# Designs tried in a protein design chat: VHH binders against h2kzm9r124to488. Part 7

Target 1, 365 residues: h2kzm9r124to488
Amino acid sequence: RFTIDTSRAKSNQYVVSLCSKKIGIIEYPDGRSDKQPCDVYWHNVVLSDMNKIVTSPQSRVNKFPGMTELAKKISLTHSISSMQKLFPDEYAFYPNSWFLPAHLADFHAFYRKAQALGKTEMWFIVKPDEGAQGTGIYLINSPNQIRNVDQRQLVQEYVADPLLMNDKLKFDFRVYGVIKSINPLSIYVAREGMARFCTEKYEKPDSSNFKNLYAHLTNYSLNKANEAYVHSNTLQDQTRGSKRLLSTVFHQLESRGVKTKRLWHDIKLILVKTTLAMLPEIMLHYEHHFYDSTGPQCFQIMGFDVMIREDGTPILLEVNAAPSLTADHIVPHPGRTLLEGGQRVRSIVDEVIKIPLVRDTLLLV

## First folded at step 1 (VHH)

Design b06a (framework vhh_7nfr_2)
Fold by ESMFold2-Fast, scan of step 1:
Structure b06a (fold): chain B 365 residues (1-365), chain A 125 residues (1-125)
Amino acid sequence: as target 1 above (365 residues)
Amino acid sequence: QVQLQESGGGLVQPGGSLRLSCAASGFTFSSYAMSWVRQAPGEGREWVSSISGSGGSTYYADSVKGRFTIARDNVKNTLYLLMDSLKSDDTAVYYCARVEYIYTSGSYEFTFDYWGQGTQVTVSS
């Protein structure tokens, strides 16, 4: 029967172990003592030595070589920008983006042209490189507001017109795609996903509010957001919770007149088109590691962050090569910070999303 | 590339002491809170201790308070766990973890975004 090595699954091990037991896969949570190959290797991150881990032609690993770097903002933006030059309408779902310092002049030129056309209310999000001093994301409305202009960073058009629910909180969707193979390309989109909400009411960016990242960034957790964050202890928390089911939010959007079947179709196309944009680089890394393989050695769950504009069009914000598959979290004790520890609490919303996702992924491979 | 490398685990008798180290690289160490998390055989993960980026604040699970001390050296980019009066219940794989307040791969969960490979601590009884 099928075997799985989860010794390097780390924080994802619990959900993978649970699913393996449910579908009858034999798990080695500490690895095999006999050093024989498993059918599946489940890792939390991409490793440089994957071709040494997956030595059997019948074995599969849940990561593509190089994927961590390819999904990062700079490489992702390069891949999509290349496709935008050839297919501008098909890749309009990704915001205009510039790499600094290399594209600083292009960014200035774009800004001047937009001003000349009367587009005076444009905001941009600046994402400094990982590990750089002052690594915090920030908003600007003029190129002269860029901090440390000589440092590597991404400048990207900020979507200032998000669709809002009645609570006026900005949200995005974490949608999961499973790349089963790249030759031929086979990608599955999970039916369920996560809607992630800000903790403070959204207002269009202006000089008074642009520093309030609690309202502008769904994935930015400042100290106050820790105390304002509402954990979804039950599915009944869907109207107040900071994390809600995508299906529930879709139902609420449909009740407000949004064409949700079209929206879902467009979101699925974003996942497929984004994967196609990344495919040449994925194939290059794959061939380097598995040059003698006759079948698919890799599969991967990818997270896609999608926001909906007020007009109902979806926009891709980010791709994650290692989306969290945990179904629990640590909640701080009342009146204390997270750094003071807390209680490990079951997350029913995450279980409803991630258990079927991992189970179905294991059934696919 | 973020890397966390643990060392210092081993076999020790009840009442003994061990010092765990975690060498961090690939990020601005002083800007991140760090934690130790353990997993005993057949059990889930248990948070053990956390330390703020500056080292000015430390936090401990009730099960280890008074016995363990978390410390960091921001010049050497190293996290420590000094373990005294070890008990058989302390037997576990100990992981160094970077505390994450922003998980681009998740919701508003306050979790650990990078983990070391773990180091085994066995307290013989």
Scores: ipSAE 0.000, ipTM 0.248, lowest interface PAE 14.4, mean pLDDT 79

Design b06b (framework vhh_6fv0_2)
Fold by ESMFold2-Fast, scan of step 1:
Structure b06b (fold): chain B 365 residues (1-365), chain A 125 residues (1-125)
Amino acid sequence: as target 1 above (365 residues)
Amino acid sequence: QVQLQESGGGLVQPGGSLRLSCAASGFTFSSYEMYWVRQAPEKGLEWVSTISSSGSTIYYKDSVKGRFTVSRDNAKNTLYLQMNSLKPEDAAQYYCARVEYIYTSGSYEFTFDYRGQGTQVTVSS
């Protein structure tokens, strides 16, 4: 009886269709022709007119209005920074951040204070405004290295001492949270996630290596195109693959003395606290679209990128409002590179993560 | 606007050498990783080489390692590819490209931005 419209799921349709069949949901992959509403609408994009697609009080859509913008670096940083002023210890999991040009003077003041305290090895990551011409992400160790100080951009403290495994590759975790409702707030954390590894050995930033993004950025798409990128096709690849199961990496960390139960608890708190920081803005957008509704109309899978410091404490790097739910990857044709394209091949790691995630999300709504 | 103009191609015999150049304008060249890519008749686009913005990190396609050398002159906004010991399989239209670093909705993505007509490299039988 339960019905889902996946006509706008796009690249995510395969996994959603597979899960719908497994749990007995009736799927309309091209939409309904009988003018009746579905119980669930699965979209790959946030639409401005969300209330046009959710016309029944019992219907749900997999996106919150405005969430795409709220999860972006500037809006996210603003929300968390506001909370850091009130609760600095509770929100210490997010790196110190400055909006330029507005906070350039504050950044200079922070840098001068750090230098006076002997912290001469600090690095910062500069993230220019989206769509900016001629400028990508880069690392700096002095404010005078900022290229276009009048351009909108984010400057953020770079965590130079990540926890490394024996291969010395920098990694982070993609952890999935499911916001079931915002009134009351109900968030679930998926038990499985993804560990993403760089393709170049990590070295602390210096003048010789700071431009090597293969070593410094784990979620940089260029890592996938690097010939050193290793696809995880079997359980054996979990020890060397560029994409590994979070549970496998947690077992490896536990064997090294990391307190993984505490780490997992702290990661779950990061997801909850970050959602709380975003909640006022989410509610404003939600009320605009669904003010006359009697039940929850939205739910959403969100991706949280978390890095672990050398001392075992987690740091939030980014929030993704539309994490990829595809369960395949591109393998180059024989004798060709990934940058030339290739054949789509089943990804066992993505399936182990994303099939239970989507299945359980559908069971929650 | 971004402009990339390739030159230096031509006809050579197997074992010969060519030096390709790419003149860049309309962006801060010294801030971008640069790429050489090629396309042979009836084949897809093939990656050849990568050079970081500073020139310190360099990668090559396995089949060209030891024969090709990529370099850049940031003062002249120019990218180079020195091709030695050319083989018939190296015959292709060569393009220089930059990677656009796209950060949208908390995700990193990239695409090759190659806008010129390229430069033709022909290796005789």
Scores: ipSAE 0.000, ipTM 0.131, lowest interface PAE 18.5, mean pLDDT 78

Design b07a (framework vhh_8h63_2)
Fold by ESMFold2-Fast, scan of step 1:
Structure b07a (fold): chain B 365 residues (1-365), chain A 124 residues (1-124)
Amino acid sequence: as target 1 above (365 residues)
Amino acid sequence: ELQLVESGGGLVQAGGSLTVSCAASGFTFSDYYMGWSRQAPGKERELVAGITSGGSTYYADTVKGRFTISRDNAKNTLYLQMNSLKPEDTAMYYCAKTFEYVYDSSGYYEFDYWGQGTQVTVSG
């Protein structure tokens, strides 16, 4: 006999409502009028007043306090870099990274050393701080190409040797982890995830192609704007679609001789080790909000973006504290662009991934 | 090695009762969310009942009020008590773990998602 408040679920409300109905949870899509507590509160984002919402010891909210900031590239890089100093081999799954402006001199020193060793094909990805207007992600092969060096931004080694499928499109995996609790620490991984493909064929970066982000970045928001983007109309279309099931791609990799059991094991280790790197800060925020809690008050679905190198090793690219749980996409009106609006259409691939993920997460807590 | 072994299925008359059980081994049963799913011929697998490590339960609308899920953590056993059975309940019933557990104080676990199943046939 469970209740859920989805009034703050925003764009994720549809999938959460569908799952709540499927498993018999009583949903309050506009919140409770009687002001009694719900068993679960489903939020789109982390809120500063979560301790005012989760007032019953049996209530749970789907976000950890502070998690949005901790998962952002600069805070994530700081957490992982701290662990790399103590355990460099264990945290080698995260690319060499420099936080600017503080580490600009270290980046220059790294580049000079690489040049002295004859490495002329090195590329780096520059990621501006969130909300930096007009400064999107870009590739460089020299420190003098950095735009506005006094602004907060992350410079990171670009992995130029990705594993490619037969279509030669670069891809990454969105792997979903669920942190059930932090005291005791309990982490689950969903068996299904998403493989996200670039929309143009990959070639090693050079002066002729480095501006073609459709070939170099797997970001969904970027690639869905390209006319070459292919929405999967059926589950059978897993060889051409820009979003594919992780399980299908793993099967295809296994058929090619890739050691997928080891790959999955290494990906799970990335989830655990990344969570451990973030854990001290998560605990500090948690204690502030739930100091005298008699049991776990928070759980959270996290998205982990992992690419695979040509040699089969997984690399962590990003952590998303609020991965999209929407199961639709926008089709442009005839003769118009996506930016001019469109019609929402069901995404069968997203449904197959996200409905079991949300359903099973609700069952877990 | 992790095993989920279902038993207790069989043929039963409409309106009758049946209890299926799932014996779990190879992992710390008490720490895990467990459920029962079923698959009838020509249909997708349906989650019918689930139970948290702490004993909180949920039920699909199709079985609510007729089925009761329970667990015995000391015996590492999951149960589904099925009452007022209907021909529409005819299906292969699977003991299910919905997530792969990657970390707790006990260590890492890799395991099969589904048991072998136990067939329940309701005649009318």
Scores: ipSAE 0.015, ipTM 0.294, lowest interface PAE 7.4, mean pLDDT 79

Design b07b (framework vhh_rezetamig_d1)
Fold by ESMFold2-Fast, scan of step 1:
Structure b07b (fold): chain B 365 residues (1-365), chain A 126 residues (1-126)
Amino acid sequence: as target 1 above (365 residues)
Amino acid sequence: QLQLQESGPGLVKPSETLSLTCTVSGGSISSSSYYWGWIRQPPGKGLEWIGHIYYSGSTYYNPSLENRVTISVDTSKNQFSLKLSSVTAADTAVYYCAKTFEYVYDSSGYYEFDYRGQGTLVTVSS
């Protein structure tokens, strides 16, 4: 493809511009003044008038209509739960989940049944509807601990048996999938991704530690605030950095006897099965906007947050329809807090992950 | 600019090991977003995926060939290689080395390649 409009790429514009220059795509960072269509439109969010922007049959946009809402925890949980009723073994990679207030009675029933069966103390994670970037997320071990029970929120079984490295820090993988088209369905998985580490050592949840979110949640925004957070300034920081390359962590797991070929296969199946669970709703939105289309009009990079259990089994935690493609971070000025401003510094780990991801996505479409 | 070039003997005897090398120029094998692999096309048939390797050495093989195939990478020479043991007449094909994005699912049933070499004919005969 020869032309790209990045005027609506926002914070992602830098990486997209860099990749466009590398592969010879003509970029319009402020949009076209000649009113001609571009081959590619790169947006940071889904817009309601997308079908008015992508009017040429040869043009593509990097978002599917409706995808932002479908990937959010409530809609995602509904889609996967529907599939779990039909195919419980195939969708066992998603924790048992209850959407409140609608499923409060079902959650109570599950808890009572588990207690009656003599199961070891269970923990649950509560994710309020407005819990962006870990804000408002908390752990409970009893239904009566739910805050604001009448408000929209998700309750899920907490994975208390995560696989740990020698440093005993809990981690997850951000795996990037590219949906090239939905008719025919074509999904690609980036071989490189990000391993995100907690900043305090993991201990199984108990009454003394359940409020220590720095040990229990792998959330980047939360952990970045801890003084123990280590920014990766070089690729050599892969042994101690709070963000590491997925490939490096996979190599370390393989060295410890983890069956990494099986693990990667299972992760790829999670991406496929999750997309299939969402597909009927995606197709309805797509056909509404592009019913006259003679070919694929949309593609999208999606982030999948996957945790590995101690037995090597991957578990899907979240799907992000607009994963950040930025390749820098802010470091506070000497003697000042981050809230007082700071210096933008390159993130080599993010560059290694995101530049090839965006470049290869552009080459695929 | 990116070029993939296959090299190796065009004739292999039955029961021997087929050895092919792919030389990459205009780009680095140590790229982190994709695989380097081998595909083949027997006369009158479609393309068959043999296997892929990541620059770190992680490999994925076609299950039908898994017991006979080994792919290795040499980042210092910017090369990767295929060894296929115990060959028979059924292994006669044009062999291509390729660079590809990792595929999870493609409902069309065909393989998409980012880049592919020109191919080398390998005949298995006595």
Scores: ipSAE 0.006, ipTM 0.329, lowest interface PAE 11.1, mean pLDDT 80

Design b08a (framework vhh_8ghr_2)
Fold by ESMFold2-Fast, scan of step 1:
Structure b08a (fold): chain B 365 residues (1-365), chain A 126 residues (1-126)
Amino acid sequence: as target 1 above (365 residues)
Amino acid sequence: EVQLVESGGGLVQPGGSLRLSCAASGFTFSSSYYIGWVRRAPGKGEELVARIYPSGGSTSYADSVKGRFTISADISKNTAYLQMNSLRVEDTAVYYCARSYEVIYDSSGYTYFDYWGQGTLVTVSS
């Protein structure tokens, strides 16, 4: 019988447990009391040696060694930038990017050249290192606005021409990829994903609105804090919810004349090309831990954040090596704010996305 | 099941000190959760003042409290603390203890709090 250890799944355990029960996998939610290995080990994060988790050739773990670092903005940007030098047209889906402090002079030179060409309204997004304090993500239209210029951070060209729905809210897609193996390379793309909406109407950035992150960033944690945030109570209520099904938004875009078959094809290419850009580093880490293995010992669900330009062109914003698989959210008590506490409530939208994703991933392994 | 219970709030004069406690139940500090202190002053929005990763020991602070506030955690007591020194009138707020799960690989830069305490009032006056 097929067995899974979910003792290290943490917040993701509920969905994995539900799927295991549905497809007849024997689950050990507290780990095995005997010393026998499981067929699958499901972790939320893996920071220890992989060979201590996967000790049997028949066992698999849901993380690739080194992936936590490779998916982070600096490593990801380095991998994609290297490919852009060799294949600029193939990797045009990633914004122009500069590492600070190392490439500060290059960024100034780019800005100066753009100004000389009459591009006085260019905007950039600044993403400080995850360990940096005192600053989060912010927008600039001049290099002089960069905070802590001596600190490690990423500066990218800001996409000011997003495709908008009738409500004028900026959105992106969280698309899920599953790397089944890297030798041979086998990647699957989930048919369903999440459309994440801003909570304030989008207007092109200017000096009056650039600090309004609720209009410019699609980030769930940020927008969830705004009282304008709307939970989708039912699958039928997809026109006003702040989280919507990708399939529903695609149907709405198709009805507006967007070439959705081409868009989906281009999004799938982004996932494949991004994985290919990362692959040499993934293989190096994998070989270090599993050099004597005869079969695949790792698989992984990854999240890809994709924005659509007004012309229908998809742009990669970031990659998440440990996307949340939780299917609930907190609702504040009546007449109280979220800050004053709340209760956990099922998220039907997250269930529709994440239960089939996890179920199919387990069937795939 | 998961509960966070704050204590230690009260009235203090400017320049004084207070220590807030957050007793956690339903989970352990050896897990992958962060504990944060979020405050809300009358007429102002919420502000994350301090956060700790108890199992790893890492801490972070808002610029407004750096050098004055210290966050700590006692793993054996499953309790987090906020030591507040050199208190100012503008530190007057309801202080909430909150648990978050932050994916270290997510470049969003924002924390999602999944459980909150009921809050404790801190008044700095006269």
Scores: ipSAE 0.000, ipTM 0.121, lowest interface PAE 17.7, mean pLDDT 79

Design b08b (framework vhh_7nfr_2)
Fold by ESMFold2-Fast, scan of step 1:
Structure b08b (fold): chain B 365 residues (1-365), chain A 125 residues (1-125)
Amino acid sequence: as target 1 above (365 residues)
Amino acid sequence: QVQLQESGGGLVQPGGSLRLSCAASGFTFSDYYMSWVRQAPGEGREWVSSISSSGSTIYYADSVKGRFTIARDNVKNTLYLLMDSLKSDDTAVYYCARSYEVIYDSSGYTYFDYWGQGTQVTVSS
């Protein structure tokens, strides 16, 4: 019988356990005591000793060696920038980006040229290399506003004219890709994802509003702390929730004249092209850890954060090598804030997205 | 605004037949999988059947195979469930649901983004 070790799945264990039970996989939630290998190892993070975990040619683990670092802003920007030099039209979906301190001079040069062209104001978003949850992120409109310029961080052109829904809240999509293998390369894009909404109405950035991150950043960890955050408690109330199904938002965009079939095709191409840009580094790390492997040892669910410009063009904002697969959320007690704690409640929106995602991933491997 | 409206439910004797309909509006019906999900009194939701956007791929729960037929009319934006040889165990509220392309025969409500109000089917002598 097919077996899975979920002892290192941590917060993702619930969804993986549920899916394993549904498709008849024997789960070892505390690991095997008989020293025999499992067919699948499900981990929440990339580990340095992956080759010691996956010792059988028939065994697979849900992480590629080195992927955590490769998906981080600096390595990702380096990979995409290299491709932009060779294929500028194909990789135009990634905003102009500079990683500091190495590219500070290039950023100043870009800013000076834009000012010479008569642009009265431009905004940039500054992201710490380890700020995957929006912590420490801030907006600037001049290079001299960068904090701790010697620190490793990403500076990226801020899209000031995002496509908005009728509620005027800025949003992005979390889209899931599954890398089944890298030799040959096999990538699957999940049909469903989540749309993540800001909690305050969007206004173009200016000196009075640029510090209002609740209007400018779609980050879940940031926005769930705002009193205006709305949990989607029913599938019928998808027009109000701060997390909505990608399919629901696509329907709303289609009703407004957006070419959603082309948009989805372009988003799928973003996932494929981004993986291709990362592929040489993924292969080098894979060969170092599995140099004598007789078959594929790794697969991985990746999260891609995509924003839509006002003209309907998608852009890639971030890649997450360990997207959350939790299907619950904390609801604050009546009259209290989320920061004061609360009750764990099933998230139907997350279940609809993540249960099929994990189940399909297990069926693919 | 997405709207799904079921009709055709009612009281029927064991061995009888019913035809359920679901009228869809507010979206491009032909772009979505559609499903029927039921909920018996005091029980959780049970997935019954799904049909692909074109109608070429169809799935049934083991409990209804050979007795129920799912169909769709993309010109009329209507989903159907033809129910034959009804049993007392088929007594439930039947919901029409818009669904995703990845369909599972053991999971209903967790794979769907919009639901109708439901129509009651009672199989009793």
Scores: ipSAE 0.000, ipTM 0.118, lowest interface PAE 16.5, mean pLDDT 79

